# Ledger of designs, part 64: VHH binders against o26223

Target 1, 191 residues: o26223
Amino acid sequence: MKLLWTSQHIKVTVHIDGKVSKMDVLEAIKTRRSIRKYQDREVPEELIDKILDAAMCGPSAVDERPWHFIVVRNREMLEKIPEVHPYGAMVKDAPVAIIVCCDSSLEKIPGFWVQDCSIASQNILLAAHSLGLGAVWTGVYPLEDRVEGIRRLFSIPEHVIPFSVIPLGYPAENPGTRDLFDPDRIHLEKW
Below, E stands for the ipSAE of ESMFold2; O stands for the ipSAE of OpenDDE; V2 stands for 0.75 times the mean of E and O plus 0.25 times the DockQ between their complexes.

## First folded at step 3 (VHH)

Design n47 (framework vhh_lunsekimig_d3; at its last look DockQ between E and O 0.09; V2 from the best seeds 0.00; counts 0 for: pae E 9.2 > 2, placed apart)
Fold by ESMFold2-Fast, scan of step 3:
Formats: C-alpha cells, sequence, structure tokens
Structure n47 (fold): chain B 191 residues (1-191), chain A 123 residues (1-123)
C-alpha cells in the first residue's frame, strides 16, 4: 500500500499493483537453482498440471515421447524415498515430488529415451521456477540400486525405468545466482 | 578426509578488522557454494555470508557493507574480511560447504562444517 497526499486536490490514493513482470526464458534458465528446503505449504494441483504440461512439451527422438510421471503427495511415501535414494533426504520434507519415468514400450529409437527424460526433467525444473516454486533433480538412472529401489517402492513395471525424482515446493532458501559463462568452451568453425 | 579448517579469529577492539580463512580439503572446492555461519553464546548458528561456485555473494543485513566474502579456488580457501567490527559480531565463526547443483550426490543439507574460530570484539 502506497498512500499519496496532494495539496492541490486533497486526496488519499491507495495503489495496489498485483501485476508481476513475467520472467523471460533466458532469465529463467540463468536464475533457476536447485532448491532442497521447502515451506510447509501445499502446492496447488493446477501448478503441478502446468509443470507436467511443460515437461511433455520437450522435444523427443522421433517424437517417441516415452515419459510417464508419478505425482507423489502422500507423506508416508515421500518419507520412504530416502530409504532407496541415498541422496534424497530432502524429499521427505517436500509437499510433492514428481518421478520421471520412461515407458520402454514407447521407445522408437534405442537409447534416446535418456535424452528425452533429461529434457522433461529440466522442463519441470524451469517450469517450477517460473511459477515461483523451487525444485531439485535427484538422479536415479543409470544407478542400478536407485532404479530398483524406486521401481519397487512405487510398483513400477519392469518395462518402465524411473529416471529422476524431483521434489518441489515453495522455496524456503535462496542459494543465490551463478555466473558460469566460459568462452574457452566455445570453438569457432573447428575445434 | 573431508575437512574445513577455520583460522584468523582473535580478540579485537570495536572498530577493528579481522580476516578469517577457511581451508578446505577432500572435495572439489571450486564446484561448491561456501558459507560463513556465526554462533553467539546461547543462540543458534545463523548464516551471515555466502559465495556461490560462480562467485556471487550474499550477506545478512547486519554485516552488509562491513564484511566481504571471497574465495581462492587455486588455494582451496574461502575468506571473510571483517571491517568496522562491533560487540555484536562476537561469536564462533564456522565455514560450511554445499554442492547445490549436483544431480548425483546429496548437495542440499550441509555435509561439511568446520570446527569454528572464535572472534571476540571487546575493549
Amino acid sequence: as target 1 above (191 residues)
Amino acid sequence: EVQLVESGGGVVQPGGSLRLSCAASGFTFSSYALYWYRQAAGIERELIASITSGGSTNYVDSVKGRFTISRDNSENTMYLQMNSLRAEDTGLYYCAAQDYESWYTDSGPFDYWGQGTLVTVSS
């Protein structure tokens, strides 16, 4: 609330501006950080739907789109993830997690599903960030023990491969920003 | 094998300066975000300054403009330059490290802490 008082015409004006400039794509990519601490606040289903819509909009090899997603909100199930994922301790404190999976029966070209699911995972992180949420990619594939543990915990069929576990929520931390541009990694015309 | 060792603490008069060092070993220092925490007697540890792997810094309001965090990746060392010290800056100063962007390992909660170095601002 801003109150303005003028002498020419005695008036108190309250200005409330609820409009927020939308983050552009480059800024979203550059300012996205892994978030592992979450507020004790539920994420609306509508935001999860937007995130999953964005995940499914990624490119895929020969348009195979092999991704499937498990949305986990059940506290007891979230608490079990650290038992099968040694670096997933933060998942138990998240209000929701998305498990990105590959249905190998949808694979049209061998091996490219890893790239497809990586793209879907990154889109989840970017979409979450753009919506005011924080998220982190915890790796599952190609670590055999994590793949088997997650598969068993969520009753995932043998032809489906869990790829990543992405807890998300309203952020309770701000790790700052990074400046990673390295021109020595750019080669013009030839190596 | 992973260690963070703080040094540079001591007794200083109000308005004085100190430079703290945090020497790291046993991990890939340059990829880690680094933090200075302060613990006063009877109070929980609070984050006072941070520096990302890319060099971006952040400070709590009470030290902003007086403290400067920096890192030297070639020496695996983080520094905290403390100027215009106040009695309220008295406490144990801890360094901590997190690899926040790893998809492979747990890089969220603090795995690596130093043992602390004591700063006393007294006349």
Scores: ipSAE 0.160, ipTM 0.569, lowest interface PAE 3.2, mean pLDDT 84
Fold by OpenDDE, look of step 4:
Structure n47 (fold): chain B 191 residues (1-191), chain A 123 residues (1-123)
Amino acid sequence: as target 1 above (191 residues)
Amino acid sequence: EVQLVESGGGVVQPGGSLRLSCAASGFTFSSYALYWYRQAAGIERELIASITSGGSTNYVDSVKGRFTISRDNSENTMYLQMNSLRAEDTGLYYCAAQDYESWYTDSGPFDYWGQGTLVTVSS
């Protein structure tokens, strides 16, 4: 059992068997941070399953659910991702990464797949955090070089668009607290 | 005020070594990913090395095995050790800092740049 401190000094208990203390949704949202350093520890498949379940629970345009997920644990493949993703250096140090993709053949309304995959990606981050893991969203789409790089690397069909790469692992850093609330961005009834 | 100040550039012979420094101030250094770019005459600026806030490093193929990027959070300084320098390494070297978190949060992306330090490799 390991005790981790969130950016707001909230204790997250992580058990060896993958069980963690419960975290409510607002706590998860407010205390989540991008984690780019990971322990040399494998992530249980059960946690990945829960994360993927969460990823598929978000809404999508007219319920089109265009998302697909590639779960990458192969060390060689993880180490190759930074070669095609210049801002994905941390991926090589993660025990696992999830690649979120859109199957364009499932799209019902053009263009909304970006929102759909964003929701899925965010749910991955929140779920990971609630389960005592750290993760970070590394953007692939809409940068063509990254899209094509990931496509080639994972032999992704042309009708499928890689959207994000999300490395996950047990956190080996604590980035600290953030306060991003800005009352100037709130308008009551009228701009 | 955010500042990135590069230093350590100069003239060196092929096969020689230089160590560049980037001194940062005005932001939470430890939370940022850091990058070295270079720009040769008549060529677009190119990324050559990166180091995450967690310390993970990446290099372009042209500098792998020769260059080493590192950071000292206690000193708010990033380094680039350049060994086995070649004529094609000649250029203006820039340091940059980026907050990855800002890409997907309510805070906008921050990308800070230094003014550059000149590296000339010539016989």
Scores: ipSAE 0.029, ipTM 0.397, lowest interface PAE 4.9, mean pLDDT 87
Fold by ESMFold2, look of step 4:
Structure n47 (fold): chain B 191 residues (1-191), chain A 123 residues (1-123)
Amino acid sequence: as target 1 above (191 residues)
Amino acid sequence: EVQLVESGGGVVQPGGSLRLSCAASGFTFSSYALYWYRQAAGIERELIASITSGGSTNYVDSVKGRFTISRDNSENTMYLQMNSLRAEDTGLYYCAAQDYESWYTDSGPFDYWGQGTLVTVSS
């Protein structure tokens, strides 16, 4: 749900995609899949707002919240991402992408920003899924060529580190659900 | 309707060569990353080579310089040329495909898998 923030603080509850929808959190986690094919349909800014709100709800090391987000809708820019990201081909077909970045000047404890931005990135994927959208995490950090390429393309300053590129849109594929539970990965008391 | 069919496996002496093929149907082959896996008896299958839709290749250390992955998009076929074969190369070889290449993705197992072709390098 989008809350419109105005000088009068008027709140409007809207139906997302024509329905009032709710997805159980365990269902969202278990059914989310990487989606790489998108409908030719715009994603309303209201949904992007909800997704970014969710991204910023994650915990971070000592509450440092080092994340910044670049929302990319410009067709020309989306089409340039594959030039610097060899595994980002689907980004050119997405109506929008979110670049998750770390502002290193916000770090309060060194070395935990990767966990912080990973949490934000996963929250983006789950929130998109719960809103009827599909997304995929394409890795940037720690691959130096990708980091440098994305930084140049979006004029990202040296103290800011691009972490991931997440294209999203209404899905044009349904890869189904997988059962990935493996009890051999569970260790009681000791390794 | 999507199918990946491996062929070209067989028995070969150490030092010999084999060429594996993976014929694909039911999807837009040229847009997919393609992979070869092998599985020795009692061991989890392992990735040995990959090729992006743009033709960039990657290999695990144990096969570098001996194996060559390639693709022919006009024939919807991927190949693995295996030279200087060793006993440890014995196993079941699978091809796999994944749409729009993404590192650090949760689309594993890959979108599509073949049934495998057996390669035996005689001791």
Scores: ipSAE 0.012, ipTM 0.246, lowest interface PAE 9.2, mean pLDDT 84
ESMFold2 (binder alone), look of step 4: mean pLDDT 78; pTM 0.767

Design n48 (framework vhh_lunsekimig_d3)
Fold by ESMFold2-Fast, scan of step 3:
Structure n48 (fold): chain B 191 residues (1-191), chain A 123 residues (1-123)
Amino acid sequence: as target 1 above (191 residues)
Amino acid sequence: EVQLVESGGGVVQPGGSLRLSCAASGSIFSINALYWYRQAAGIERELIASITSGGSTNYVDSVKGRFTISRDNSENTMYLQMNSLRAEDTGLYYCAADGTYESFLSDTPEDYWGQGTLVTVSS
């Protein structure tokens, strides 16, 4: 059968907090939710390394892979993010945040870095979820005031563009699941 | 670095046989698997057969028992032996190869494709 070749799911088994979580790829995608409340608990470096590995595995335009990542654990720095990002208040409560950046010197085709960094950001969210963590994408680009604020706060060079700030931690909320499938948005063979 | 060139396509009568070849340049031992795809008129390209570097094979049900995929790593060539051909086997046949999925530098895996060879089964 054709589907046997193209729709095999991988199952991810994660051992966290003495619990074993089993999640296939579709389950991970469908159950991931934005998490803005975190436990007062440290995230091990091993998990951050796994998340960043996953972030770099996404496709990019002409294989340009323009991504750079800043890992922020310093409490004083995390507390300053809401000063330059008005919807980043939850970052104060997170044990760690990842700033996704584009190094424009690595760009091979103009403008596609936005898609590349979006892919990296989504992979961070999915990887965090698969590892029992919660995360949220807070938008930076294309809002110039946020771009410049984050650049100044973290001493980011002029040729590097901060794209997103993703706080993450062990979740202290469970928003549940949603049914978002809408068949009216699917058109067969033509509009 | 890897380039794939198909040959062996042509016109054959129902019940006949054809052998397709796919010649690869570069290091075939660094390629995890090789594939044959078929593109029929009005139908999306489909995977019909695969072979791993170790020789393990797999087939789509419509060709199982009639087609045989094989490889000669010393000649950097993969084959598709097609027996008991039917009208519905008509199409463009593409050779494809996966690059190495793992890289010390975390490079994106590269897929390689040939240009296709036409097989027509007609009376």
Scores: ipSAE 0.000, ipTM 0.082, lowest interface PAE 21.3, mean pLDDT 80

Design n49 (framework vhh_lunsekimig_d3; at its last look DockQ between E and O 0.01; V2 from the best seeds 0.00; counts 0 for: pae O 7.6 > 2, unsure alone 62.0 < 65, grease 25.2 > 24.2, placed apart)
Fold by ESMFold2, look of step 4:
Structure n49 (fold): chain B 191 residues (1-191), chain A 123 residues (1-123)
Amino acid sequence: as target 1 above (191 residues)
Amino acid sequence: EVQLVESGGGVVQPGGSLRLSCAASGFTVSSNYLYWYRQAAGIERELIASIYSGGSTNYVDSVKGRFTISRDNSENTMYLQMNSLRAEDTGLYYCARESDYETWYTDSGFDYWGQGTLVTVSS
């Protein structure tokens, strides 16, 4: 290098098994699919760290960042999630799951934490996909039985609200891409 | 019960035309995105045409100008008009309804496919 230049925008370069890879953000968004079947293959802690870093980069109401994450690798705990989440059957087959939670004591403006945690959850899905993993968002909040079940199972305190459970792993399925660009949903200047 | 039944396939010479039909039951075609896919031997299914719930359409480049997707809401049926057929259009043609596979509310979405209708373009 002849010149040193500090960029305010960090480029992400991922080294996986000696190969440098980079996924365009629009490609990641368009090709990400919900993945519910996983290989029997461990997900390295380093990838989970990268995914959670991405989750925490999202905007939030007045930058309140109300999110907390529970990383679940314990097999017995993963197998119990379907007992309290009627549609969490695939979680028992995942090598790891991330539970996205809101700590209500971190809210600066009441009532926007759902958007905040939704942004973090979507970032988890995109980051996992960019790293060669598959994931799916399983909804918890606002379904009272799911919220209460997950809270009890993981000893989540009353002021913390479990929002989503996201199992992830190396994918064992490929649902393919879809054509969802519907011009009838686009309104110029007015409805 | 949701069902999709394709018909109208057959053997046709290059340059010929066929109209495929997809009769739907258990849902309304006007409330859903609908698709035509095709599958040649040994190749993965390929999306070729889309019609969205508001009636707008989209096509892959290889069929633009030759194929027209449409629907008749009163008959609850989708169509694919195929003109200027080529040998590479040979394959099994499936109609499909949008799946809810990307649901975060339940643990699985369902794929809704017909059984297919065979189109053979041969000289």
Scores: ipSAE 0.481, ipTM 0.792, lowest interface PAE 1.6, mean pLDDT 88
Fold by ESMFold2-Fast, scan of step 3:
Structure n49 (fold): chain B 191 residues (1-191), chain A 123 residues (1-123)
Amino acid sequence: as target 1 above (191 residues)
Amino acid sequence: EVQLVESGGGVVQPGGSLRLSCAASGFTVSSNYLYWYRQAAGIERELIASIYSGGSTNYVDSVKGRFTISRDNSENTMYLQMNSLRAEDTGLYYCARESDYETWYTDSGFDYWGQGTLVTVSS
């Protein structure tokens, strides 16, 4: 459980470094795709541990690191997410989902927790991909109805803000890769 | 309603040329990122060429100097001119528009792929 999430995961990662991911960083970034179809297979707890370790390694404004995570494996709870998130239908078919939250009591500078939680969300997607899993970011904040729906469903305190719901599993689809380099968006020296 | 329809495939000898067409409806080609993909038998679909809203183009190394992506805004059509064709260029060619598949806001899929056009380089 939380022991596995909060123990020195970095030591486990260091001890088996080079065996947990076979992609280089640029390959992982360029080939990651949103995956919304999952195999009927459990995701090992060890892989979730590695993903959450990676999620907490992002940069954070004034090092406030306001992120908290809820790991949901209970099928009945996963099946209720589409009731409060209109575009979260795929979550009910995932073996597990991670809810990224901001604990506002940890906020040191107003408003930058959104960037912090975005960084954590992207790290989850990249780490999942590097481990052979597929995932998708389903947006919660800043949509008030989704925020309150998720809060009620998972008994999230008023000082904590649910930011994203990320279902993940072994992929049952392969959308291919994209090449999005657009030189018209790069300006040298000045606009 | 967004739709993409490929045409222009066929059988051609090594060293020959073909021009593929991708007719767009429901959107304008001049304001979108558009792609050509190739799917060979037993091989994963790969990106071959892209054209951006401003007209800039990009190509995978294996086709650079041989293939040219272009668009005709008046015909609302994208093209792939293929020269110096090789046996390894054989496959189904698909055109695609940048889709909302990577959206975190809504649940969207790859609804902008065409049905593909077959190119066979042989004999």
Scores: ipSAE 0.272, ipTM 0.677, lowest interface PAE 2.0, mean pLDDT 84
Fold by OpenDDE, look of step 4:
Structure n49 (fold): chain B 191 residues (1-191), chain A 123 residues (1-123)
Amino acid sequence: as target 1 above (191 residues)
Amino acid sequence: EVQLVESGGGVVQPGGSLRLSCAASGFTVSSNYLYWYRQAAGIERELIASIYSGGSTNYVDSVKGRFTISRDNSENTMYLQMNSLRAEDTGLYYCARESDYETWYTDSGFDYWGQGTLVTVSS
């Protein structure tokens, strides 16, 4: 009995105009681009739930899972984010943004939270793309002015560190695909 | 072969409780998006509960606070705990799996359905 290891790939399905869009994990990774222009179209809550589900599926150091997520749909708040984030101009045009945060009280090993939240953030981007949405990672940490700006704006406790702001929406641009493979960055056995 | 088999339906009085089961085979429930639907007589089938691969859940407003979707990975089974049942909850209950990746822009988001289990809420 050949146990057909059905490679359970992470699959995301999105209904767009009555149709379902499917994308496997490799396709999502290879075709994902930063999207900074969005349609005037709301993102269904179901898609956000799927995105957040994906965000929480990444590994973390000793399984500490230090991440928290603020889902922002309020137009006023979205419009205020660029005031404290100089490279977050596109956030004001997005129907929704996810702020990825670390609760330091959940850390088991100091410092790995950056990796944990990075993984969560990347999963958000991949999931969004797989769902037919566009997103971009706007870095907050480790820039103190951005960290404090976002903290104040969203009343984030001192023990919680805002890490990234990720606006997302239906894309209003198509930057195309790119080949990022660089064999010069691969070293065999030694540098 | 992928299969879904619902069970646990029956007749219950208003205010009563039922627990539905959806036994899955041919795939792992914890790795898939699964759903409960119901269809009342003469009414279109409606989505009522969702459980995502990461364990997150979602409910339609009419069942929030009363129904709970869950899964047991060891049994490869999804459940729907239904409390405080109402007459309007009467219907055929289906479990469904979201379709696998095949092509872009398919017409259906679901590729597998069970045969359904009947829930009747009556005094």
Scores: ipSAE 0.016, ipTM 0.286, lowest interface PAE 7.6, mean pLDDT 87
ESMFold2 (binder alone), look of step 4: mean pLDDT 76; pTM 0.751

Design n5 (framework vhh_7nfr_2)
Fold by ESMFold2-Fast, scan of step 3:
Structure n5 (fold): chain B 191 residues (1-191), chain A 125 residues (1-125)
Amino acid sequence: as target 1 above (191 residues)
Amino acid sequence: QVQLQESGGGLVQPGGSLRLSCAASGFTFDDYAMSWVRQAPGEGREWVSSISWNSGSIYYADSVKGRFTIARDNVKNTLYLLMDSLKSDDTAVYYCATHGEFDTYYSDQGAFDIWGQGTQVTVSS
């Protein structure tokens, strides 16, 4: 057996109550839930930096990496998001939100920026969860009214497309985990 | 304390009309987007329609567009679904929801604030 007691084998997260848990990648993926209720507690800037670092590490088509991010902490601005996003009501109660955007000038292959920004959005959700935070992906693109509403609210230029709004905070709910494995959706060797 | 109570279902012939209501209590109704979702026997849940808190954004599933109208009354804390030209395929239990998988674009399955008992719509000759 190899050296299995080294600290490098262990990944940890900090929970709401200050408890530390061990969470590997598979655990993070399987236990991540959409969180829409947040504690009245600030998220440190260093955690947002870690989340955005993880967001930018996703694969992108022909390595175009078209993503830009707007970090919103201003309470007045957070309270205006539900006015232009019908399913963003929880954003007004979040301490921070990240808006994932595509800079179309960075696009090298048409249309793949949607997949690139989806990957960045999911990485934000997983990274937040791994750090003891809760988050939810609220959809913006391809809904033209939401795209224009968010663009106007945050002064986003015409060549940049807002893709998703992701509120984040320390969770004030625990919906548990889901058992979604369905073997009927797996086909071996051929359809 | 949050409660959603659906009503207005029943048995109708094809081509008939029904008006569904969802009475909301225990929360600030006009702060939330609302949706109608249905579940037919032996099938999963299907999103039908959504309306923003101020009625400024309204969306319909392709299967009901042009036949159904969603509306809300923020003074009465009530959501409505006006159903015209009903078809046998519209037969389902209809539910109203504030959150969860009834977002038109992204949601965790089963992540609802609360579910009422629904209201049964049966379209049969």
Scores: ipSAE 0.013, ipTM 0.329, lowest interface PAE 8.3, mean pLDDT 83

Design n50 (framework vhh_lunsekimig_d3; at its last look DockQ between E and O 0.04; V2 from the best seeds 0.00; counts 0 for: pae O 8.1 > 2, unsure alone 61.4 < 65, placed apart)
Fold by ESMFold2-Fast, scan of step 3:
Structure n50 (fold): chain B 191 residues (1-191), chain A 123 residues (1-123)
Amino acid sequence: as target 1 above (191 residues)
Amino acid sequence: EVQLVESGGGVVQPGGSLRLSCAASGFTVSSNYLYWYRQAAGIERELIASIYSGGSTNYVDSVKGRFTISRDNSENTMYLQMNSLRAEDTGLYYCARDHSESYLSDTGPFDYWGQGTLVTVSS
């Protein structure tokens, strides 16, 4: 029924939090830090949606856009991640984690999915920071044990490759801004 | 090459004082988030004190009011002044560099170089 089709559309309600940070993109890039300590606060679904929207807006080799995302809020599942990811201990303390994956069936040019998923991962970190959240990229690919551990834990199909696990939440730590500009790494006109 | 070298440990009686040093090379102490950790025999390392790039400090409850973290930018060295020492303060003391941006390994703030400096509080 057409009336039923129309009435089944869920209206997206956008709640604008007045605490959402406004910052220049350069400031966001320079002040973003890996955050591994989180407040005992839930992250609203609307903020996760904004982060994932930003993740999908990155450049991609031949526009293949091979990224898929798993959003994990279930505490029991978050607590199992450190069992298959040795440097993912902070994930059990996070209210939510995003697993960035590559669907290899979407790959149009061999190997460039790594760059594509790296771009998506960094966009998640920057978007989280811009929204007042903290996050950290914990590497999965190309470490075979981590790839297979995460695959089994989240029932990921064989043609999909887990790339990174990114826990996020409201930060409970405040590391200082890094001063990393090194002019010796800049070469003018030639090496 | 980034290095942190701890020194200043020794044997001291309860109620005594000791000053630990952490000499840094390959980076500037004034620009980094730095930590002191303690490891007792058979127990996991615990965070004792931290100093942020802006100079703000933090301490674990068991040492608040007794220990003071500081740095000397001209010597590129971080210090831990320990007063009113107790038997439970016995352990190896490690300094650790800055909060890591590694996406591969959890190296921040738990990275350190050297064997630590031993503090023994005799009863």
Scores: ipSAE 0.377, ipTM 0.757, lowest interface PAE 1.4, mean pLDDT 82
Fold by OpenDDE, look of step 4:
Structure n50 (fold): chain B 191 residues (1-191), chain A 123 residues (1-123)
Amino acid sequence: as target 1 above (191 residues)
Amino acid sequence: EVQLVESGGGVVQPGGSLRLSCAASGFTVSSNYLYWYRQAAGIERELIASIYSGGSTNYVDSVKGRFTISRDNSENTMYLQMNSLRAEDTGLYYCARDHSESYLSDTGPFDYWGQGTLVTVSS
């Protein structure tokens, strides 16, 4: 682990040599943050494979597993994503992005694909974090302009719906952790 | 205490220019994700420009090439340079900070907003 000071005096933790510290599942969940600043460093294919493996391990409605993944490393394509995704500015700075999609032909029960792809997307974020990478979930569905923008940009067929764009990279920021526990949202036995 | 204060609004003719300021206190602008929004009469508030902690910027198509979002770390202030102003740019302009974990930043919970500054483009 190496401490890196950016020009903005932001303290970041950098993992060296691709070695990741062991992180348990609760630690990964609690310490994960959206990362929108990345180092000028390539992400090894091995890590992407592990992340995609994790993405496919989540549950889905009646085990329909409707998800597909587009892995984008091409610099030109990464730079075009912000043109169709107004909140995807950080994508152009990432060495890689994963686009999570739903193949509607695989759907067994209507409407649950959103949950399925959400689970897959969250697993990508958690896996990335556990591997010493930073990532952020940029929503595509259900906003039609973003859906169609991404569809056209990547020539996604009509029966496939782009759901999220997730840029990944070694983090160049450390936003800290948040305490989001709210006991007022917990109800015992009844509302 | 966190505060955002917009200024620089006014009345300009079509083709004119304005520079808006968003003075921040209680946090560092260079370490946060900041946004300019505007709201025209009878229309929902819309995001028009973004600047991230890493310095990356983005714009909606209607302002691309005309508006520039920037920040001065020494002054802890964000700016919006608006050139080639049009009548459709008329509205109340807001700056906002997003410190939340939201994949829908346009509709997500923004924790702080300014009071807004009025921009009127009229002949």
Scores: ipSAE 0.012, ipTM 0.315, lowest interface PAE 8.1, mean pLDDT 86
Fold by ESMFold2, look of step 4:
Structure n50 (fold): chain B 191 residues (1-191), chain A 123 residues (1-123)
Amino acid sequence: as target 1 above (191 residues)
Amino acid sequence: EVQLVESGGGVVQPGGSLRLSCAASGFTVSSNYLYWYRQAAGIERELIASIYSGGSTNYVDSVKGRFTISRDNSENTMYLQMNSLRAEDTGLYYCARDHSESYLSDTGPFDYWGQGTLVTVSS
């Protein structure tokens, strides 16, 4: 027999665009789309804080948590990103972008930072979606020209590696639903 | 240039059959996930059938057992065989591709759609 003390969990309600945020995690994962067109509307700091909190909740190799985030709202800086990122044209139209970086001085296991920063990047996409925002992951690492271009543009030190640039904002497009469940990719017990 | 061209629509009696074609150009049918959608008057397009790159298929309940999606890789064409047609199957039928063409991105410029082919099931 095990004796347990019970406690009551208090649910916190957050208003987003006049609505309570109640998106189920499976719904968020299944319905998230890359969004490249944004409304001319500011993203409140409190939403960015929630997104970055979610980004830092991901697991990391031996709990190394090597990530750093640069929040970019300055129009001049956002407009310069396409100069060094050939697929970053939509960033100039976004109200804000998040740059996910690895601080290599925090690395405990060499090379696993890519997985760590990928997890943080995906959490940013899901959290943004759950809050009524649209986002897209634009790749930086491992493309050396992009890495160095972003590093120069944002004065990122040599021991810090820019991994991804994620523009986000309230969506101005709806790509619609998809069916991506491919049973040919599922192997039971063996290949 | 990516193009999808639907054909094979027409007027048919309930219980009849039609075969729709989706001719693809600018990409390889066998390397992509492809879909059939339909749109009845006044409502949004709805997904009805899927074929994945490995050849597996999926259908919505309302057409399962009656419709068969297939492809011919040598003709770079996808098909929808529609049997036991019902009045509710009436609509504009589209083929579609939903795939990213950006390196390190889950989407390309946008989804590709055909212009549609009309199916009318009428007594």
Scores: ipSAE 0.074, ipTM 0.558, lowest interface PAE 6.5, mean pLDDT 85
ESMFold2 (binder alone), look of step 4: mean pLDDT 75; pTM 0.746

